# Designs tried in a protein design chat: miniprotein binders against p81326. Part 159

Target 1, 226 residues: p81326
Amino acid sequence: MLHFGGFIMEINHISKILEKEREEYIRNKVEEYLKQGFSKDDAVNKANQSWRTYIGHRIQDVIYNLLKKFLKDSGLKVTTDKALNNRNLPEELDKVKRLIAINYGEYLFLPDADVIVYKVENNDIKIIAIISVKNSFRERRFETTYWKLKLKESPVTSHIKVFLATPDKDNEISYKCPNGKPKKMRIILEYELDGIYFLKEDFEETEKAKHFGKIVEDIIEISKKL
Below, E stands for the ipSAE of ESMFold2; O stands for the ipSAE of OpenDDE; V2 stands for 0.75 times the mean of E and O plus 0.25 times the DockQ between their complexes.

## First folded at step 12 (miniprotein)

Design Bh4 (at its last look DockQ between E and O 0.82; V2 from the best seeds 0.82)
Fold by ESMFold2, look of step 12:
Structure Bh4 (fold): chain B 226 residues (1-226), chain A 83 residues (1-83)
Amino acid sequence: as target 1 above (226 residues)
Amino acid sequence: SDLEKRAEQLIEFAEYLIRIAEELLEEGRPKIAIEWLKLAVRFLQMALELARKNNLDELAERIEKLIERAKELIERAEKIKES
C-alpha cells in the first residue's frame, strides 16, 4: 500500500492553478469576440464555451499523463478515446477498442471514456478501468452512469471499473445533502459508478468519493484482483 | 527498488509539468507558466527526498540538476512577466 500524503496535496494544486488562469482567459476572449462584432451577451457565452473546451482538454491531458507515468511500472498501459478513434490503429489498440465498444445492432460506439487503463497478459488484453473527466455537470449530467450500466449488461465488459474525475469547482456533486436536501446528482453518480475522484480538498469523502491522488493505488489494487 | 521507481515517476510527471510551462511561455503567458513550474519543483523535491533517504546519490544529483533548470525557467519567466 502506497501512502502519498504530499502527493495528494500537490495533485489538488493542479485545479487551483487552472482556476487562476480562468479570469484572464475569459476576459481576453470576451474582448476578442466584442472586437469581432458580437454582442456582449454573445461574447460572454462564446468565451465561456471556449473556456470549457480549453479546460476540459487540459484536465484530460494532465490526468492521462499522470496515470501513464505512475501506472507503467505496475504493468498497466493507458490510452484515450481520441487515440482509439484514429484510422490507423495498432493491433493492440484495435483490441482495446473492441473490448470496450457497445453494440447497437449495426453500430458500435465507444462509451464516454476519456482515459482507459488496461493490461496485457499472455497476448490477451484486460480492460481495468475507464475514467470519465468532467469539469462541470451543467450538461450530460448522467452520461457516465449510462455507460456504466451499458458495460454491466455484458459478461465481457461487466468487470470494467468506471470512474469519474472532476475538480467540481462549483460544488455540483461535492456533498450528498447540502442544505439538508439530498443532492440527486451526487447520490446517483456515487451509487452507480465505481468511484468519484475529486481534484480538490473540499468535498464529502466516502468509500467511493475520494481525493484524486488515491486513484493510482486504487487502480493498481484492482488490477491485482483481475 | 519500489522507492526508486516512485522517485522516477515523480520526476517524469514533473518533466511533463515543465513542458506545459514551456508551452505557456512561448504563448506569452509567464504568470501562469510560473505556477506550473513551481508545482514541478514541488514534485521534484518529493523525488529528491525519496532519493536522499534511500542513499540514491546519482539519482539525487540528477534531480538537483532538474530543480536548478526549473528554477532557471522561473527566473526567465519572471523577467518576461515584468517586461
Scores: ipSAE 0.828, ipTM 0.932, lowest interface PAE 0.6, mean pLDDT 88
Fold by OpenDDE base, look of step 12:
Structure Bh4 (fold): chain B 226 residues (1-226), chain A 83 residues (1-83)
Amino acid sequence: as target 1 above (226 residues)
Amino acid sequence: SDLEKRAEQLIEFAEYLIRIAEELLEEGRPKIAIEWLKLAVRFLQMALELARKNNLDELAERIEKLIERAKELIERAEKIKES
């Protein structure tokens, strides 16, 4: 038995490390933008925007690599939407891309899929889960929910589990009814998605809202039923 | 064994974190590199515990060497930070 407690604690440190980087990053970017001739206020705003983009990519990469390593021995494969944005894809990834595509009549579009988990059985690909990774919910709060609902509309994609992984540093969705006031975003995301996984300790745990440390086991269990 | 597989998973993830730290060191960011290295060491320690509990001596030795390497990188990063 992996002392699950230790693993959970170390996952929480990922978010802490990312936050520690912020001050230095912002300072350096502000200086860079000042040198480019921006005003102090503009430099600060640009630095903050740059940070949001940077930290978003960093956490996505960490989670991708974590899932890739910890799902490997279960025969599960992991890719990203970024890896699918190539004209010349290997056959396997081209199939993955087609199996997550959403039909809009004349057009097919991919959902936001920071991490895609799939298996290969008898040369057939089965998509198991899509994990959306969000550091914060300042923008596009229900985007993941939109994609989940769209995936449900097709028998080709309706089986795909959609999970949200987040440190929720601003406590936007950590609790359902803090101080007796319902958090609309938490309630809707939990209702519509297959699960929410937190890279933190301080949150309201439910059947669908769990610590990120449980996501590997949950995905493996889902994969056995498909 | 399942425990051996889990130990290997922890090792591979720790190695990824070490690579992140090395890139950050090359970028001149030793403070944050040290934090990633410390996290890598903690994952390796978890792997080491699993290896030892299952009498996987060869694996334990490999993990110990990785921990030593990570610690050496921390020391190097600290020197860069102070300079």
Scores: ipSAE 0.821, ipTM 0.929, lowest interface PAE 0.6, mean pLDDT 92
ESMFold2 (binder alone), look of step 12: mean pLDDT 87; pTM 0.857

Design Bh5 (at its last look DockQ between E and O 0.83; V2 from the best seeds 0.81)
Fold by OpenDDE base, look of step 12:
Structure Bh5 (fold): chain B 226 residues (1-226), chain A 83 residues (1-83)
Amino acid sequence: as target 1 above (226 residues)
Amino acid sequence: SDLEKRAEQLIEFAEYLIRIAEEYLEEGKPKIAIEWLKLAVRFLQMALELARKNNLDELAERIEKLIERAKELIERAEKIKES
């Protein structure tokens, strides 16, 4: 039996390690912006915004690599929306791109898809899941929900599971009703999405809200039903 | 076996973390590098436990070598941090 507990604990450290870089990063960026002629207040604000972008990309990259390694032996492949943003794609990735596209009449657009899990069987590609990775919910709180709803509107994409992975560092969605007050964002995200996976220990567990350590098994199980 | 596969997955992820740490070392950030290396070691230790429980001696030896490499990198990073 995989000591699931140990794996869970180590996953929680990922976010903690990333956050340790914040102080140094902010300091360096503030200095950079001051040298560019910004005021102290502007420099601090710009540095904080830069940090949010930076840390978001870092956690996405770690989660991508984690899923890539832990899903490999199940015959599952992993890519990212960034990898799909190329003019010259390999045939396989071009197919993946087309299979997640959302129709807006005259235009096709891709959902935000930090991680895309798919399988190849007999040269056919099946998209299994899209994982949105968010470090915080300060901006675009329901963006992932929007994409889930849009994917459901087409028979081509309606089967695709949409998951949210987050350390929820600000405890915005960790509990449904802390102190008897409903957290609108948690309730809506849990209702609309196929699952929420936390890279932390302190959260309210439900059927859809689980520790990130469960996501690999859940994806593998879903893949067997497709 | 499924356990052997899981051990290999842990190894590969740990190797990725070591690469991250090496990048931080190149950037002159030994403190953060050390944290990633320690995490890598913990994943390798989990893999080692799986290997040993399943009598996978060759795999265990490989993992032990990786742990030693990671520890050496930690020592190097600590020296850089103190300098």
Scores: ipSAE 0.815, ipTM 0.926, lowest interface PAE 0.6, mean pLDDT 92
Fold by ESMFold2, look of step 12:
Structure Bh5 (fold): chain B 226 residues (1-226), chain A 83 residues (1-83)
Amino acid sequence: as target 1 above (226 residues)
Amino acid sequence: SDLEKRAEQLIEFAEYLIRIAEEYLEEGKPKIAIEWLKLAVRFLQMALELARKNNLDELAERIEKLIERAKELIERAEKIKES
C-alpha cells in the first residue's frame, strides 16, 4: 500500500467482484427468458451467452479507463477500435486509424483490437500497443495471434506490441501443463504474443504471462524504447 | 512529484469505480454496488498513504473527504440491502 505493488494486487479484485455479480445476473436473465416462453434449457443457454457479452464489455471499459488514467502523465494516449470506426474522427484519431490499418488489396481493415495505446511526439504519432480483451476462448481462440502476425508483415506496424488481457475464470490458458498435460492454447498464445495479462491471482507467471497491473509500467518502458 | 501524480491517478480511478457503484444503486443492486465501493475505498487509501508520505496536507484532506463520502454510500447501500 506504500508503492505500485499494492496497486497491482488490488486490480485483481475486479475479477472477484464480477464473479459475485455472475450468479445474480444469470438468475435474473433466466427468469426473463422463461417469461418470454423459452424452455429452461434454452433460457439457461441464452443467459450464459448474455453474461459473456455483458462481462466482456465491462472488463473492456474498466481496462480502457484504467489505462487512460494511469498512462496520461507519461505522455501516452489511449483510444479504442470502436472510437476509430466513428465517421467524424478528429485529425489525431484519423492518423491513428491510418497507422494501424491493414491492407487487403483494394480493402483496408482495422485489426480487431479493443484498446490502442499511442504517443504523439513532434506532431508524429507512434502506436505503442494494442490490447485484446478476452473473457472466453470458446471461439476464435487464436484471433489475437492472427492480428499480431498481420501487423508484423509491414515495417510500418511491426513494432506494435500485441497484448492479451483476460480474467480467464475457467482456467483455459492459466497454466502451461495442467495435470501434466501441455495446454496448446496457452503455449501458442504466449509464444506468439508480446504478453498475456491476467486479471486474477492464480495463474502460471512467466516473463510474458503477468498480473494485469504490470501492464502500465510495461507500456511506459516500451514507449521509452520507441 | 511522481508520487503526487500517482496519488491523483488513484483518486481519478477510484472516482470512476464510485460511478460504477452509483449505477448499480440506481438499478436496485446495492449488494454489488457495495463491492465496487469497497474497491474504490482501497484505491483511495493507497492515494492517502502517498499524500501523507509526501506531506501533501490539502490533497490528504481531499482524499479523506472522498473516503468518508464513499463510506456513507456504503452505509446507505447496506440499509437498502437489508430491506
Scores: ipSAE 0.792, ipTM 0.915, lowest interface PAE 0.8, mean pLDDT 88
ESMFold2 (binder alone), look of step 12: mean pLDDT 87; pTM 0.861

Design Bh6 (at its last fold request DockQ between E and O 0.79; V2 from the best seeds 0.83)
Fold by OpenDDE base, look of step 12:
Structure Bh6 (fold): chain B 226 residues (1-226), chain A 83 residues (1-83)
Amino acid sequence: as target 1 above (226 residues)
Amino acid sequence: SDLEKRAEQLIEFAEYLIRLAEEYLEEGRPKIAIEWLELAVRFLQMALELARKNNLDELAERIEKLIERAKELIERAEKIKES
């Protein structure tokens, strides 16, 4: 067994490294916006918003690549919603796209799916899991829950596991009842989702709330039952 | 073996991190590049431990070469950072 401890520690460093970039990024963006004629306060606000978007994409990319490498030998494939946003998709990805689509009557829309895990067996595609990767919960706190509930409404998608992966930088969902006060968001997310995986050590572990280091094993186990 | 597979997974992820670091170097951001390279080395060291414990000499040698490459990139990045 991989010294689970070492792997866990290194996963935690991913978020730390990304956060080290913040100061430089903010400084450069502030300068850019000042040159564009924005006030100092506006420049700072815009830089912070830009950072949130940037860091969100960066962590998603790292997690995507991590899962892609660590699931490969299990015969599992990994893609992203971005890869599905193409008019000319390979047949395999076109099938994946259709198998995660949510019906709104006249329209089909895709859930937010930062990472999509699927398998191909006998030319049939089975979607195993969708992983939402969030650095923070300042915006769209229950978006992942919404998509989980929508996926459950169809027999085509009801089997798809929905996981949340987060470093939870602001400790918004790390504990259920810190200081005896229930954290509504943690409780609801844990209840509605199939799992929450933390890229940090300081969190309340439960059956559904685990360290991110366990997600690979959990996905593999789920894949064997489908 | 399962351990060999895990070692290879660690190697492939480390190689991704090295590529990521190289992108940061190209952008003139050596400080962050070094952080990613150091992380890559740690993953490679984990892979090396697995290879050695399973007497996978060829794999161990490959990993050692990758560690050396990553360290060379760190040295290069440090020089850029000081310049």
Scores: ipSAE 0.843, ipTM 0.936, lowest interface PAE 0.6, mean pLDDT 93
Fold by ESMFold2-Fast, scan of step 14:
Structure Bh6 (fold): chain B 226 residues (1-226), chain A 83 residues (1-83)
Amino acid sequence: as target 1 above (226 residues)
Amino acid sequence: SDLEKRAEQLIEFAEYLIRLAEEYLEEGRPKIAIEWLELAVRFLQMALELARKNNLDELAERIEKLIERAKELIERAEKIKES
């Protein structure tokens, strides 16, 4: 228990390590774009855009590998939306893809599900959870909520848990207003989603908003009920 | 046992972090590589405590060798950083 508590605390350091890259990464990218002939304003904007893409992929990869390592002994498998968009899918992943696809009349689309947890029982696939990883909330504030609401519409997908994992470095959903009330975005996300997992120390935990290290045991418990 | 499985999970994640650090070293980023290696050592130390408390001598020896490897990589990264 004591050692497991240490695990939860150390996991929070992942976001701190990644953030240490930011200044050097942006400085180097700004210099690169300036050499290519871009203006100072354009170079800064392009460097910030590059950083958001880079850090998003890095956080997703770390979370994917963490979940894969810690869930395998519970009979759980982990994949990514990137793997599901491969042109030559193994049969098992093709089945996973079909089980999370959303119907729009004559069209089927995948949600933007960064990490997917599933299990195989009696040659049948059951999707346990989808984790959306957000380093920031600028352009995609309610994307995760949209996919949760769409998944709830079908009996095939309504059981799937939808989680948000985020460092929330800008304090967009972990901040409280001076009167102690959470921001509107936090209220909506916590209400609609099955859980929010923060990669940070400084926030108030609730039943649905927890330290990211707790996601492993939560997913295992959910899988036992299916 | 559940504790032995948890120790193995910590080891596998630490091994991932070591590989990630090696990628940063190849990219000429020793400062960030050191951060990932130090995190890997902390997870390996947690695994070592679990192994020792449960008298898993072979597992403890394996973890100690992985900690040595991670520390050697930190020393290499420190030298690159100073160069």
Scores: ipSAE 0.805, ipTM 0.924, lowest interface PAE 0.7, mean pLDDT 87
Fold by ESMFold2, fold request of step 13:
Structure Bh6 (fold): chain B 226 residues (1-226), chain A 83 residues (1-83)
Amino acid sequence: as target 1 above (226 residues)
Amino acid sequence: SDLEKRAEQLIEFAEYLIRLAEEYLEEGRPKIAIEWLELAVRFLQMALELARKNNLDELAERIEKLIERAKELIERAEKIKES
């Protein structure tokens, strides 16, 4: 706790660095697409699409590495949806994959999870939390809530905490009632999910909506109760 | 101790940030690399403060060397940026 405030503040710098990168990235990509013969309008559209993919992967990678480093000494392990989608899985990850899979009759699918936290005790694997990382909410706005509801339907997955992590720089979900107008997305996400963790300073903090820097201790405390 | 484990976690995350910044330098993007390096230094300084307050002298020396390396990378990146 001695560095709790400092840790939170430094974590929020991650999103500020990514903001500074956007203009340079877009400019470079537009020039790249122009050299390929695309029109200016098409090059800009492709550059913005490229940025959304790039930034999503970058944020996921940073969060994965943060959680991996800060959770390991609590007996907690971290993996990703990319790792679980490999065709040749180690036995441990194959078990993790099976423990989060959702049944759709004769078909079995993974929820859209970016980062998965689990523990291994005496060859037993317990899934603690799934973290969905979203940079923006332009598409698939409630996908994370759908997966939470599906996980709640089975007693074998109902204990799994489902979190959303986001910089939310455009304030799409940062406040419940900005300018007196209810934000449906924020209200529904907060109601249905186990937590929303913001990679920035300026948002309406609640019992479920917190600074991202608090996620490490929250996960550790949850793991002790399971 | 728990304090030593926390310092090691801060160091390991900072080392990841340094590796990330080195990728940006290899791509010829020193402006962004500097931002990640400065963040890495901030995490290392938190670890150093923790090590010094708890008299972990060997750990503090390791952290000081990492900070020096990160600052050397910042200086190199600044020269590239100014070109």
Scores: ipSAE 0.839, ipTM 0.937, lowest interface PAE 0.6, mean pLDDT 89
ESMFold2, look of step 12: ipSAE 0.829; ipTM 0.933
ESMFold2 (binder alone), look of step 12: mean pLDDT 88; pTM 0.865
ESMFold2, fold request of step 13: ipSAE 0.838, 0.819; ipTM 0.936, 0.930
ESMFold2 (binder alone), fold request of step 13: mean pLDDT 88, 88, 88; pTM 0.867, 0.868, 0.865
OpenDDE base, fold request of step 13: ipSAE 0.835, 0.835, 0.834; ipTM 0.933, 0.933, 0.934

Design Bh7 (at its last fold request DockQ between E and O 0.81; V2 from the best seeds 0.81)
Fold by OpenDDE base, look of step 12:
Structure Bh7 (fold): chain B 226 residues (1-226), chain A 83 residues (1-83)
Amino acid sequence: as target 1 above (226 residues)
Amino acid sequence: SDLEKRAEQLIEFAEYLIRLAEELLEEGKPKIAIEWLELAVRFLQMALRLARKNNLDELAERIEKLIERAKELIERAEKIKES
């Protein structure tokens, strides 16, 4: 039971710490783009876009390492789509890659899989879960849902749980019906995905929408049923 | 025990955060490095509470040493920040 009240609070700090880098990062990037000959407005826009990419990778890396450490003792392994983007993969990772691939007829493509959780039993690999990590939903709001639906279409991948992890810094999906108005994105994501895990305190908790501190236990429990 | 495993998990994650902070220090970002180190200390303190509750003296000592190291890195980072 990682339900240490303290653990939940510390998870919330991850996003806060990452956001503290923003001001300095933006300033430095604006200066860089100005030196390249961009206008002030263009430099600011480019810096903001660069920041979104940068912070997205940073939060993914932290969450990957967190899950890797906290799932290790349960016999579960963790990898990333980035690690699978190699020509020469170890046999284990090559199997993982094939087991998450989506069929498009003549082509196989991988879903966006920031974190992949799997187990090895008797030299067989079972994919347990894919976790999409999103800092914000400004772009590709339903991309994770698309991949979940595609994974469901094959008996090879239909068992794979798809989770979304987010600090939801802009409060886009934290509540279902704030002020009596339905938040379409929250409702759809919660309906289609296996779970949403928040790296924050201020959100509407449901059976599928939980604090990120519960994700380890949920994954372990799922792994026992597979 | 399950509690011992949790303590070890917290330690390993804290060690990752310490490494992350060290990299940030090398990049000339002492302010953000301090934030990660403080977070690492808090995780280690959680591990320490678990170790002590279960009378795991050797583990507790190891954790205390890691906390001390993290605090020393904070002090170093603060000096760099002021310079």
Scores: ipSAE 0.817, ipTM 0.927, lowest interface PAE 0.6, mean pLDDT 93
Fold by ESMFold2, fold request of step 13:
Structure Bh7 (fold): chain B 226 residues (1-226), chain A 83 residues (1-83)
Amino acid sequence: as target 1 above (226 residues)
Amino acid sequence: SDLEKRAEQLIEFAEYLIRLAEELLEEGKPKIAIEWLELAVRFLQMALRLARKNNLDELAERIEKLIERAKELIERAEKIKES
């Protein structure tokens, strides 16, 4: 009933749009930092850091709005870790926050979750899935798997699906065995997570590694089982 | 009704993309705003195809007006880009 092929194709264009202005963004930021008195090397490093923040925030915002629009008619609600960290939290979101928090003895932490999908049934909240949005894996390679494992430790959170969404433009996890050698990052992420959703066309598709456009149907199906 | 729900979801997401592009235009970023507007048009065209195939004439007319608005914003963004 869905125009699945067309929907997948247009969703994959999101990451292409996000990269089309990268060169100009970096060039403009380098010039800006040079005018502020930074050395060339420092300006380049700061421009790249600025880009990573900009593009990461933009990808998360687009994914949040996509899920919010396409899941609402299935009785599913969507929020973000940013919304959950607000000081004046509405009661519903306060419950969501408590239902995903992980206890470390004296400390209580939220898992690294960019987007959270939940449902409300008779004022009862059920967390369905957490989506981590990653543009690159340079310093946060297995953080998502760590949080999945921590969520599995408690019967309250063990049902929560943990997904990774990524454009993976540098092919860090796109293939399991490039050149015949097992890619540790891809293999471990796929093994431990409930799914990896790629915002591009070129990757090795598996039962858990899919086009991002399939995430809506997958979340809806999972929600029917809870 | 499920098909109408799908069309409305596509429209709502396209409206978000248009709003995103409007914010980018306000920030002086017409090149990237055009890219988001073109994507919004593609989602609206998917919704329009659904509406026309199912004889939802009122919905189709609404979608056509949204596409026209998005294209007008693209024209505005093109002028800003040339400045």
Scores: ipSAE 0.825, ipTM 0.931, lowest interface PAE 0.6, mean pLDDT 88
ESMFold2, look of step 12: ipSAE 0.816; ipTM 0.930
ESMFold2 (binder alone), look of step 12: mean pLDDT 87; pTM 0.862
ESMFold2, fold request of step 13: ipSAE 0.803, 0.823; ipTM 0.926, 0.930
ESMFold2 (binder alone), fold request of step 13: mean pLDDT 88, 88, 88; pTM 0.865, 0.863, 0.864
OpenDDE base, fold request of step 13: ipSAE 0.796, 0.796, 0.796; ipTM 0.920, 0.920, 0.921

Design Bh8 (at its last look DockQ between E and O 0.81; V2 from the best seeds 0.82)
Fold by OpenDDE base, look of step 12:
Structure Bh8 (fold): chain B 226 residues (1-226), chain A 83 residues (1-83)
Amino acid sequence: as target 1 above (226 residues)
Amino acid sequence: SDLEKRADQLIEFAEYLIRVAEELLEEGRPKIAIEWLKLAVRFLQMALELARKNNLDELAERIEKLIERAKELIERAEKIKES
């Protein structure tokens, strides 16, 4: 068995490495925006906004590649919503796209699906899980919950597990009731989602709130039941 | 074996991290590249331990070569950082 402890520790380093990039990134972007004629305050604000977008993509890419490699030998495939944003999709990905679509009457829309895990059996595709990756919870705090609830409304998508992966660097959802005060966001996300996976050590572990190191095994187990 | 598969998974992920680091080096960001390379080495070391415990000598040798490559990239990145 992989010394699960070692693997967990290395996963925790991912978020730490990404945060180390922040100071340099902000400095460079501030300088760039100053050269473009923005005020110092505007440059700082724009740099911070740029950083949030940049770091969000970086962590998503790392998690995507991690899951892709560690699920490969289980016969599971991994894709992203970005890969589905193409007019000319391979047949397999076109099927994946259709199988995660949410019906709004005249329109079909895709949920936010940073990572999509699926299997192919006898030329049939089964969607196993959608993983939303969030570096921080600033805007759209319950968007993942919304998509989970929408997916539940259709027999086509009701079986799809929805997970949240986060380092939760600001400790917004790491604990349910710190100092006797309930954290609404943690409680609601844990209740509505199939799981929350933390890329950190300091969090309240529950049946649904686990370390990210367990997500691979959990997905494999779910895939065997579908 | 399951252990061999896990070793391969660790190797492939480490190789991805090395590629990330190489891209960062090309962008002139050696400091952060070094951090990713160090992480890659740690994953490779985990894979190496698994290979050795299962007497997978050929795999162990391959992993050792990858570790060496990653360390060489770290040294190169450190030189760039100091310059």
Scores: ipSAE 0.816, ipTM 0.927, lowest interface PAE 0.6, mean pLDDT 92
Fold by ESMFold2, look of step 12:
Structure Bh8 (fold): chain B 226 residues (1-226), chain A 83 residues (1-83)
Amino acid sequence: as target 1 above (226 residues)
Amino acid sequence: SDLEKRADQLIEFAEYLIRVAEELLEEGRPKIAIEWLKLAVRFLQMALELARKNNLDELAERIEKLIERAKELIERAEKIKES
């Protein structure tokens, strides 16, 4: 339904805009923390942490709004893990929450599901996909694969597609064998997840590793089969 | 029609991008806001091309007005950026 080439080009521009903001943001935050009395080293560390939080929320919000706008006419609805953590959930969202929750005995936890896509048929809810948005890969770099494996353990959740969306500006997972050596993180993520969607041009495309602009059509096609 | 639905999706996403830029202007960040506004104009131009290709004249006129409004915001942001 979209003009593939133009749509992908414009989506990839988002990460370029965010890169332009980074240096100014960090400079301003260092100044702010220095005024609060932190040492230069502490101020720099806090500014970088602040940037990671800021940019992560920005990217998640953009992806949420993109999916919400482009999926609406295909009978698909979109929500977030933040919306599901509200104390006063409407019945529909309470059902969505129950359909993705993982059982740990006396505790129920939501997977890493920044954005959730679902459909409603005859008052029944079918979860289509969850999208984990990662701006950088820290110690929890395989958390998304853990959640995919946990979702596969239950017949209620085993059909749910688990996608990773990332600008990956530092090329942490952009290539399978950079410099001739296998990149374990890329290989494991691609093997275990249902797809990796890059918000940039420069990465190794495969059946599962695609430009982010393709995610809309992929989700629509999956929904027709479920 | 399906073509009008596609154009509407592009327009609504562009309007979201404009809101992001407006918030950045309120925070005193006109340089970055201009980049988001330029992106919004690109999405509006995609919608305009779709409307014109399919002879949707009223939709095309609406999109042209939205582009003019976005360009006015860019001009305002440029003035803020320069002082």
Scores: ipSAE 0.820, ipTM 0.926, lowest interface PAE 0.6, mean pLDDT 88
ESMFold2 (binder alone), look of step 12: mean pLDDT 87; pTM 0.849

